# Designs tried in a protein design chat: VH-VL binders against LON peptidase N-terminal domain and RING finger protein 1 (LONRF1). Part 29

Target 1, 211 residues: LON peptidase N-terminal domain and RING finger protein 1 (LONRF1), of Homo sapiens (Human) (q17rb8r558to768)
Amino acid sequence: TAELSHLTKNVPIFVCTMAYPTVPCPLHVFEPRYRLMIRRSIQTGTKQFGMCVSDTQNSFADYGCMLQIRNVHFLPDGRSVVDTVGGKRFRVLKRGMKDGYCTADIEYLEDVKVENEDEIKNLRELHDLVYSQACSWFQNLRDRFRSQILQHFGSMPEREENLQAAPNGPAWCWWLLAVLPVDPRYQLSVLSMKSLKERLTKIQHILTYFS
Below, E stands for the ipSAE of ESMFold2; O stands for the ipSAE of ESMFold2 at other seeds; V2 stands for 0.75 times the mean of E and O plus 0.25 times the DockQ between their complexes.

## First folded at step 11 (VH-VL; framework fv_umesolerbart)

Design i_t11q (from g_py with heavy chain T107Q; at its last look DockQ between E and O 0.92; V2 from the best seeds 0.83)
Fold by ESMFold2, look of step 11:
Structure i_t11q (fold): chain C 211 residues (1-211), chain A 123 residues (1-123), chain B 107 residues (1-107)
Amino acid sequence: as target 1 above (211 residues)
Amino acid sequence: EVQLVESGGDLVQPGGSLRLSCAASGFTFSSYSMNWVRQAPGKGLEWVSFISSSGSNIYYADSVKGRFTISRDNAKKSLYLQMTSLRAEDTAVYYCAREGYVPGGRQEWFDPWGQGTLVTVSS
Amino acid sequence: EIVMTQSPATLSVSPGERATLSCRASQSVSSNLAWYQQKPGQAPRRLIYGASTRATGIPARFSGSGSGTEFTLTISSLQSEDFAIYYCQQYNYWPLTFGGGTKVEIK
């Protein structure tokens, strides 16, 4: 439950792809070490593990996203089909190993909320501008690309009334990062940000480049 | 302005105990990992301990393991160091230090430092 | 534990001249290296992080370079306020460790 969802020590790490809060991350798992890792997470009741991309210097990146297991189907050929959704973002503090798979001590990341009324107004204005830019970009995509995105990721989430209600900020930001064809190291920088303003500014720059 | 203010340094006998405090202001304390760093008189800097932003991960230098306990109270924006079994070699100025903010990178450098509080361990 | 070795221990330099300070790690710390300045009776002040990135408000005369095991802090034109002790610190591995310091003093 809540305590099991707040793992911070020796967290199992799946080293594979970029994951984002709120974004589904379906997996086909065949490697024995990761099958073991996932089975353990189910047996212990935690039903989650960290996802990080690989890194040439450290085996895996310094930032990642927890994946919550929704369902697991074990296939006769030894593969597992794992249905997950992105949860909390994290920073890696210290790396470890367990039975062939990576582990980490982690620190969860949340947006720092803005309380100054002038800054809240500026944040709302920026958000609405970038959201409109994102909608325009998506609608102006060639039909083939738009259809591929809709089939793999679904529709862009609706903008949220309270921009700062969720600890990771608006879901549409993460959806957009998942669908944009951007270098993973750049996306890791955005994943690590504690400021919605910083994130929106970066998204705006990315969208301007693609328009 | 970000400020860190240490207090609680004192003269204490060997084997004694002391609790240091660090009051933080000007930033969202609960969003940052914190450290203690010490400096013996006329000597260099030595990292003492680390506590993550939630308090869930804690690391110590080997020289203080089992004797010192770092803690934090995010509601009071305060960092603490409980010291026990104090030795003459623990004599130092103790600094409270916040880790830096580096999107995409490692952050375990110190920005800023407090002014320090002097702990003297002698008979 | 990563041992950080700074050299020289003391560097005598005239105002307006260039100072070059070295920091060596016992094994690679990638670019996870910071530099600090400490004046007598004061707390350390951050200068550089990530081996080469100046912290906010640090003058351009301070520059850092290096990666892996060898790092350099350069002060391109020493000012009177730059005479101090400088420490390097690695943050790639636990425990975090500092060099022994380089005292920059007036020649």
Scores: ipSAE 0.794, ipTM 0.903, lowest interface PAE 1.0, mean pLDDT 91
Fold by ESMFold2 at other seeds, look of step 11:
Structure i_t11q (fold): chain C 211 residues (1-211), chain A 123 residues (1-123), chain B 107 residues (1-107)
Amino acid sequence: as target 1 above (211 residues)
Amino acid sequence: EVQLVESGGDLVQPGGSLRLSCAASGFTFSSYSMNWVRQAPGKGLEWVSFISSSGSNIYYADSVKGRFTISRDNAKKSLYLQMTSLRAEDTAVYYCAREGYVPGGRQEWFDPWGQGTLVTVSS
Amino acid sequence: EIVMTQSPATLSVSPGERATLSCRASQSVSSNLAWYQQKPGQAPRRLIYGASTRATGIPARFSGSGSGTEFTLTISSLQSEDFAIYYCQQYNYWPLTFGGGTKVEIK
C-alpha cells in the first residue's frame, strides 16, 4: 500500500522490543493486527516495518529501528514466523493508528562523520579501549550466559577497519547493546545518538558499571 | 560557530507573495530538522512550520496552511519559506530556527535562532 | 492545540533578588517544555529544555521545574542582563505553541 512505500510517513510500527541495526530480530507473531501489517509489507514489496519498545506515556518510544523482512512463514495455527534484521534507526515525529496497529511519521538517523584528524585519532583510541572492555566483559561471563548469547546472537562482530564507513557505526556496538543486561532507557538513549563518540562513551560507562 | 541568516523580508501588498531564505553554517545541516517561527511587532512568538532533516515530513500552523510552503536544499544548506496570499496579520519578524539535539528525548525546541527578517504586509 | 498561559504578564524585580515565572499548559505536556529569553531587537535565546535542563552556556542562576501542566522558571539572583521577556514553549504535541511571555523589568 502507499503507506508502506513512503517509509517516512505513516510507517507501520510493531510495538514490542528494542531492535538495533544489523542485529537479527526473529519474531513469532500471533496478533491479527501485526499479521495484517506484515502481510501488507510483503504484498507492497517494501518488506519493512518499524520496531519500538512500549512507553507508558506515549504507547511506544520516541526512537526505534526499521526491521527488514528476510523470510516469513504463515502457519496454519495462526502464527507468523518472521525472520528480520535491523536496518535504519529513526526518531518518531508524530504518532498515528491504522487498522489496529500503530503508525508514525519518522526521521531517519545516521552518524555524523568526524573529519578532524585529531578527533579521528581520539575516536580510534576510544573505540579500541571500549572494544577491549566489551571483549573482556563477554569472556568473563558465566559459561551458561556466554553460551546462550553465542547460540542466540553469534559471536561479537569483528572490529572494522573504517569505524565510520557504515552510517550507524560499527556493528559490534549494536550486537553488544542487544546482549547487555542493561536498563532499556540506556539502550534507547544509545540507539538515538548521532555520533559514534557519544555511543562509545555511553557503552564504556555501562561496561564500567559491570566491572 | 553555528549560524542561521535569514533574508528576503520586504514590504508587500495584501494578496502578494514573498520568498524567505535561511543560510545555515557551522553544523551538519542535513542532520537537523528546521523550523520557521514568527513574531508580530510587539507580540509573542508563533510557530509557523517544520520540515524534517530529509524534507520528507512537513507540518504547518493552521494560520498558514495552504498559503505557505516550507522547503530545504541540503546541498546548499538552505531553508526556505514561500509565502503567498499574504495578509496583514502575517506582518512579523520571521526567524529560522534549528531543532535541538536530545539523545533519547523529544527535540522540538529551538537552538539556535537566526536574527530574523521583517515581512510587512500593508496596502 | 495546547494553550500555554504565562503569568504574570510583567514582573518587577530588584537586581540581586529572585524572580519566579509561571507557565501553565491547557493539558499535560509531560516534561516537553522549553524556556527562552528575548531582549529588545534580538532573537530569542534558549535557556531550558526538558522543563529543567539548562542549555549549554546558561548560568546556574536559571533553573526550571515542573511537569505535566505547571512549570516555573526561577532566576535566583537577577543580574542586569536578565531583564528581558521570557517565553515558554511546549513540544509534546503538534502544533508547537508558546506562552504569551513574561516581561521581567527593574523594580
Scores: ipSAE 0.796, ipTM 0.905, lowest interface PAE 1.0, mean pLDDT 91
ESMFold2 (binder alone), look of step 11: mean pLDDT 92; pTM 0.937

## First folded at step 12 (VH-VL; framework fv_umesolerbart)

Design j0 (from i_h35h with heavy chain G105D; at its last look DockQ between E and O 0.97; V2 from the best seeds 0.86)
Fold by ESMFold2 at other seeds, fold request of step 13:
Structure j0 (fold): chain C 211 residues (1-211), chain A 123 residues (1-123), chain B 107 residues (1-107)
Amino acid sequence: as target 1 above (211 residues)
Amino acid sequence: EVQLVESGGDLVQPGGSLRLSCAASGFTFSSYSMHWVRQAPGKGLEWVSFISSSGSNIYYADSVKGRFTISRDNAKKSLYLQMTSLRAEDTAVYYCAREGYVPGDRTEWFDPWGQGTLVTVSS
Amino acid sequence: EIVMTQSPATLSVSPGERATLSCRASQSVSSNLAWYQQKPGQAPRRLIYGASTRATGIPARFSGSGSGTEFTLTISSLQSEDFAIYYCQQYNYWPLTFGGGTKVEIK
């Protein structure tokens, strides 16, 4: 949205977990600083904040994802129950602080679209192959694990006819990364990629490792 | 192939103004952050300015703040540096530089650099 | 602002020998360090990023190492085309800063 395009300076950052475009990120918030941050987001009408995992050297990772607030419930015991969904990915340019919570100047990330017809054809072939591998992996899980994923994340999103329509690429890629038990470093690497081909290639390698 | 071509360097008097341009080709310009880096004759390299891929974030070296303005036109694949209140100390070759790309890590290194354009400020 | 100090200022080396260039940061820059080569009348050329990752097309004789405050560029078997000035640059903090350079020249 236009508001997301304009929110690039001193963006409030929730330092907690990995978030991905299109993927729900339900939060239980008890820390006063984050309660304040969320109240401000609602009061100003932006209704979004950045999510980054923690980092031992820099307080939070160099890449993250904006979360759009869908619903918030403030509890008498001081907790907030916040329903969010992932939006645009970003990289951190410069870190800051405001009233106890982190902020950042950010640059949004979008996939670079390929225009060459041969490259588009090759991208489609890779996409369909990796999507089939992902479906096979999911169907080969033990029933208990598959059911847990369905309950927490829902079913894998449908394939998209136009692979390059969305700025972040196909939603199923992000769903898969959210459910795969991979190391955070690999997750951050994929989050930061500006090429759908690179993302699909990395996902394929991860799936091959688990097969 | 990726290319950056600077232009607009000239001889100017102290207090003068000059506008540098950088034409980009061979890559998706709107997807990369861009920089200006300068080098005084016989001296080392000095970072001058940064502009994010959308143009929404801009940083300057302290030595040029308030005097130089970086801008970009993504439709024209062009980067600019508007220079005012020029001083003898601004005499340098000015390089246009594309910021790097590496998944997962910081990217504020430069590849490629343009050939540079010489700005001389003398009375 | 992070001060980058390169040593030595000039390094005289015979072809085929090993050259070792040092770069020190005034505070930790993690592994966010790049090395550049510059020949007379030319723009700098990136050699190394991430302290130790050799860029595509850079010969294997160039090697980077270090983390934190101390970094080294090594040229394992110096070739005639390697006589140039070498700069380190940190990109952990704004403003981005370069070292003063090490000139590698024929002995």
Scores: ipSAE 0.823, ipTM 0.911, lowest interface PAE 0.9, mean pLDDT 92
Fold by ESMFold2, look of step 15:
Structure j0 (fold): chain C 211 residues (1-211), chain A 123 residues (1-123), chain B 107 residues (1-107)
Amino acid sequence: as target 1 above (211 residues)
Amino acid sequence: EVQLVESGGDLVQPGGSLRLSCAASGFTFSSYSMHWVRQAPGKGLEWVSFISSSGSNIYYADSVKGRFTISRDNAKKSLYLQMTSLRAEDTAVYYCAREGYVPGDRTEWFDPWGQGTLVTVSS
Amino acid sequence: EIVMTQSPATLSVSPGERATLSCRASQSVSSNLAWYQQKPGQAPRRLIYGASTRATGIPARFSGSGSGTEFTLTISSLQSEDFAIYYCQQYNYWPLTFGGGTKVEIK
């Protein structure tokens, strides 16, 4: 229901890796605490939990991404394979703990839409330039690396007709961030951005570094 | 220009009630968490309350818990503080404050602040 | 609750001299520390966030340093407009807390 899809308090947190909107995040779950967390998510009907990278100072990072459970496959050895995809991005407000796993109060993040016609035009120009740069980078990768990306992550999502229709911006941006070998601190910064212009600018800087 | 304008400050008897308002302009109000911060005359600053951008998470200082209610109306770009069971120690200038934005970092600092509205609780 | 202790309570300084303001947290707040300036009859103005990052439009003579429990605001050459009360504020834990303030006044 709508209430179940807008979790913001005591949200269960899987502390593991970076997750991004629209990007699949397959998980192997073997720890009893996370098996419990996943089972509860399914039984309550929420079918979501947050994903945050670890942090040496605070246990887990201040930003993360909700994962939507698509399917769970239970293995005979006690592990579960959990098929998820990234949903809403969030900021951690307050940390907690429940039955061995982390929880958080969170605030969802979404892009602020640009309304000015000149600014929209400039945003589209920037988007098209960075998208072209991303395509060139991907096509110029050594065949080995390109094949590994295609196998693990699939093809780069197509550019979208309305750049600002989705609350997280274009899906190709997140796909690219997932495949780029960048420092987690930089990845968290981009994940937390509320401006498509900021995100495209930072992606451009990353791509320029690899050129 | 980003602006926050508080209103509703008044003289009130102990035990009384008062509602403060804060009108926001010049930024996307629904994208920011908001706070109330107060300053008793001649004293320092005290954080009072927090409301997340959607209104889904709310925190209070212990000194006001159970007596004050923060709320927001994103369509009207307005923040509110409903105060009840007022005490002499609630006498202060009340500031509306916008929470910060810094990609990747914690953001619970304040910029801008409103100019404040004075609440006086006196017999 | 994290107690923020500012010292000194009052700092008398001549124009052109260096002012050093201290802020101590009762527990580590990492670098989640902001500094504000407040002049009479005005709302506070943000000077520093993240312990050491100057806000846009803040003169270079203002600098912040420190992490964990010990923080310093330095005004390298005090100007006439810098006489005000300065507050530190931690934002690592709820509730958010301020120091008691340091009044910087003309010697």
Scores: ipSAE 0.820, ipTM 0.909, lowest interface PAE 0.9, mean pLDDT 92
ESMFold2, look of step 12: ipSAE 0.817; ipTM 0.907
ESMFold2 (binder alone), look of step 12: mean pLDDT 94; pTM 0.957
ESMFold2 at other seeds, look of step 12: ipSAE 0.785; ipTM 0.896
ESMFold2, fold request of step 13: ipSAE 0.780, 0.770, 0.774; ipTM 0.891, 0.891, 0.889
ESMFold2 (binder alone), fold request of step 13: mean pLDDT 94, 94, 94; pTM 0.959, 0.958, 0.959
ESMFold2 at other seeds, fold request of step 13: ipSAE 0.790, 0.805; ipTM 0.898, 0.904
ESMFold2, look of step 13: ipSAE 0.812; ipTM 0.906
ESMFold2 (binder alone), look of step 13: mean pLDDT 94; pTM 0.958
ESMFold2 at other seeds, look of step 13: ipSAE 0.812; ipTM 0.907
ESMFold2 (binder alone), look of step 15: mean pLDDT 94; pTM 0.958
ESMFold2 at other seeds, look of step 15: ipSAE 0.817; ipTM 0.907

Design j_e3y (from j0 with heavy chain E99Y; at its last look DockQ between E and O 0.03; V2 from the best seeds 0.00; counts 0 for: pae E 20.5 > 2, placed apart)
Fold by ESMFold2 at other seeds, look of step 12:
Structure j_e3y (fold): chain C 211 residues (1-211), chain A 123 residues (1-123), chain B 107 residues (1-107)
Amino acid sequence: as target 1 above (211 residues)
Amino acid sequence: EVQLVESGGDLVQPGGSLRLSCAASGFTFSSYSMHWVRQAPGKGLEWVSFISSSGSNIYYADSVKGRFTISRDNAKKSLYLQMTSLRAEDTAVYYCARYGYVPGDRTEWFDPWGQGTLVTVSS
Amino acid sequence: EIVMTQSPATLSVSPGERATLSCRASQSVSSNLAWYQQKPGQAPRRLIYGASTRATGIPARFSGSGSGTEFTLTISSLQSEDFAIYYCQQYNYWPLTFGGGTKVEIK
């Protein structure tokens, strides 16, 4: 329901890796605390948990992405194989703990929509240019690297007619950020951005660097 | 205590080469991105180059691209800047700086900075 | 390249008074802006990051505000140790760029 999709208090946090909206995030889970966290998420019907990277001073970063559980297999060897996909981005407001795993109070992030007709035109122009650059980069990869990306992340999402329809902007942007070897300074800053223009501009600069 | 010490600054002729070093201590060097920033005498700050913690990502200012090469040796906790085809406009104090992020809001900052090493390019 | 324009170039302020420094970006840098203080013969010291967050150990009289293209550093009660040059720096786009600096002098 809408209320279950808007978890904001005591959200369970998996402290591990970077996740992005719409991007698959398959997990192999050994630790009893995270196995418990995932079972609870399924049992309560929320089927979501937050993903944050670690932070030496605060246990985990101040920005993250919700993961939607698509499937879970509990293996006899004690592992859980969890198939997830990225959902809403968030900022951490408060930190907590429950039974050995982290929790957080969060606020969700959405892109600020551009309404000015001229700004929308400029945004479309930038989008189409950067999308073309991304396609060219991907097609010019050696077959081995392209195949590895396809296996781990799937195909690059198609461009969308309405660039601002989704609250996080076009899915292909997040896919590209997940597959590119990006500067650590960009990982969290990009996740926190509410401007599609800024996100496209950073992606363009990264792609230009690789060309 | 976190410390950065630059060395290798000297007087060189135009067209010459020079290698700057930055020795790091008091922190896990391999966990941090590093930068070079320069300041011409009596002038403002100019960013020069960036290298990621693993060395996998490198960026240069347009003014030095093709002439300067940044590198690092994580085992030796050292950052380097190989400078070639030096010009009078490269005369500056060169700082190395650690780059990190702060929990809370997304932020990126230089801290600490070294005390700098002077490069003078003149005939 | 993002041009960062600081104004004024020199600001004369009496001790105990408020100093207001301006920084303008040629296009939006979101809140990815830092402020540095540099005293004679020293390396720059960070003051503010994320446009508005004070670095650890920075006195409360320093505050930053703004987002997008317009940013302000305010020193609410100027102390004798605050006369220095102040630089803004954007870190939203490559290349990273600094403003030209504002020298704060005691009037």
Scores: ipSAE 0.000, ipTM 0.407, lowest interface PAE 19.6, mean pLDDT 83
Fold by ESMFold2, look of step 12:
Formats: sequence, C-alpha cells, structure tokens
Structure j_e3y (fold): chain C 211 residues (1-211), chain A 123 residues (1-123), chain B 107 residues (1-107)
Amino acid sequence: as target 1 above (211 residues)
Amino acid sequence: EVQLVESGGDLVQPGGSLRLSCAASGFTFSSYSMHWVRQAPGKGLEWVSFISSSGSNIYYADSVKGRFTISRDNAKKSLYLQMTSLRAEDTAVYYCARYGYVPGDRTEWFDPWGQGTLVTVSS
Amino acid sequence: EIVMTQSPATLSVSPGERATLSCRASQSVSSNLAWYQQKPGQAPRRLIYGASTRATGIPARFSGSGSGTEFTLTISSLQSEDFAIYYCQQYNYWPLTFGGGTKVEIK
C-alpha cells in the first residue's frame, strides 16, 4: 500500500555507503543492531530502510536513498545477506536513535518537471549529448575495467523515451554515478538535485574531468 | 512434510532446449530462496543458479550464463529452469534445493533437496 | 570463483574406525562451510553447516571443525551406513562452490 511506501517518521537509517535510485545495493550485515533493524523492517511489512554515508558533523549525511529489501538470507553464523535496490531519495529533517541504530524523519525528493516547450527541447538535447559522452567514456575504458563494471553493475540502462516520467529522472544517470570513481561529497551533491538539467550538467563536468 | 519434486528431464540433441520444473510442498515456498544444482554422471556437485524468494535477485554459474534462465511462480509453488543451446557437458542430474532464512520460519541451510531429474544431451 | 579442494579423493576404512576428511578453500570463507553426504542413487543430505554445527537428526559421531581456509569432517566410529561420498561447500561468496568429494569406502 501507499502507507508502506511513504514511511517518513523515525525511518531506520543504515550508515554505510552511497546508494542511488534503481541501483542494486547488496549488503553483508554483521552488527546485531543492523540485523535487528532489518528483521523489524520485514516483520512490520515496510521492507525498506534509508541508506546514508557518515558525516563528521552530524553522524550521517543530510541526504540519502531508501533501500527496498528484495531478499534476506540469515546465515547460521549470525550474519545476514541482504539484497536491496535503491528507491526514493530523501532529505534528513530530524535525527534520532533506536536500539543502537540511527533513525530520521525525512522528506522525499522528486525531480521538478520542466513544462516550457523550449526548455524541454533544450533538456532533451543536453540529455542526448551527455548520454553520448557517457557511452564514449565507457567504451574507451580498458577492456579489463569495462568487463569488471559489466560483471558487478551490469550494462548501462537504455536511455528512456520520456526522460521526465520517473520521479528520480533517467536510470542511466544513477548507474553512471555508481560506477564513476568520485568521492561521496560530489555524489551527495548530485543525489540532492531536483533539477535534471543540473544533474546532467554536473555529470557532464565529471565526464570531462575523466576524458 | 517438506518435499521438492523435479520433472522435465529428457533426452535432447545438442543445441536443443528443455524446461525443468520443481514442485514444492509442505513449506511456505514464497519465503525461501531456491537453487538448481547439477551432477554429471560419476562426477561431483556443481551449483547452477539461484533465485531469491521474491524472484528479484538471480545469479548463474559462468558455465550456463546466457543459456539458462531460472524463474519461479510463488502462487503455484513452482521453480523453473529454462535451458537452451544445450551441450554434451550439460548432461547431468538436476536438483532443486531450498536455501536460506526467513523470519518466523523454521529452516536449515540447504535442506531439502529434490530427488533430481536426468537431462541427457546426446545425438 | 572460490576453489574448494577435498582430500583424500578416496578413503578406505574399516567399520568402527575413525575417518578424517579435509577441505581447503582458495581464500578465507570464514565459517561459512557446509558438509553433505551422498549415497548412490540418492540426493545429497546436509550433515554440518557453519563449519561445526550438526544439522537436525545427524548422529553425534559426525563432527566438523575449522575456519578460514582449512576444514575437517570427522566420523568418530564409522558405521555401515556411512560409506558414501562427502562434499564440502562454501557459501561465503558467489558463485557457491563445492569440493570434488571424498569417497569413503570399505577397506
């Protein structure tokens, strides 16, 4: 139901790594606190929790991505293998704690749609240019690096005909950010963007740096 | 009682296709991950494929990637393996096996196995 | 891929004697190691998981030990029903891999 999909209060937060919409995020969970957190998410039927990177000032970053639980394997040695995929992006409004793990009150982020016909045309042109640059970057990688990316992340998602249909924008953008070797500060800045134009512009600058 | 029953094994020519089925009973099928494991005549066990309880996460052994497709139907409590481009080295007994934990269920690691179904690839 | 190496390939023992089977992983698999027994014409049966935890209904004469890269299965007093092939299997990394097996047969 929509209620299970719109958790916004006391959201459990896994503080670990960057997660992006549509990108798989497999986890090995060792700590009892996180094992408890995941068990509760399954038992309550929400089957999701937030992922944030650590932050030196606030314990975890102001932005994150919900992870949707696809499957959980509780190993005999007490570990859990958790298969997740990125869902909605969010901004942290308030921080809390529960049983040793972090919680947050959050606000979900969605891209702001461009309605002006000239701006839509310009956005499409920028999108196609940056997509072509991303494809060229990927094909120019040494064979061993390209093969490693294909093995661990899969192929770059196909461009989408309606680039504003999804609330987080095109999936290939998030795939590319997951693959590119940039530090979390730049990754967070892109994660927080509600403008597809800004996101594409930032991606273009990153690709130019690595070209 | 927990049971897994494979079916669909047959004699097939090289390059042919075959679809294996595994019917589950006696447990909550939708709560468990499932595997296919094969054993060539006189040889050891080889893991083939994995599918998560929801069907959303799938892995294959390199030897079958691109040729085999694992799937499940939780409503029918059934696991499937679609095999194509079959080769002589695919000749084996194919087992389905239950795997993993689900909260609130009683489970053991990789138990039970089905009885197996024989696939023979020869001219 | 994690290679699991079992030794010996064949172990000839008399009933009532101790059998010791070895399994080595090409890199650490922690304690994520299982042992299976397979008799002719039958599906495998799980004996041990977590390297040392006996599965439900498995006799106390079966014991497992080890962690990291080296593991053993011990049958303390071999019974007539224990003549079978034994496989180790790691579940720490994808893909899941089995050892080549140790056949335990009458001397």
Scores: ipSAE 0.000, ipTM 0.399, lowest interface PAE 20.5, mean pLDDT 84
ESMFold2 (binder alone), look of step 12: mean pLDDT 89; pTM 0.891

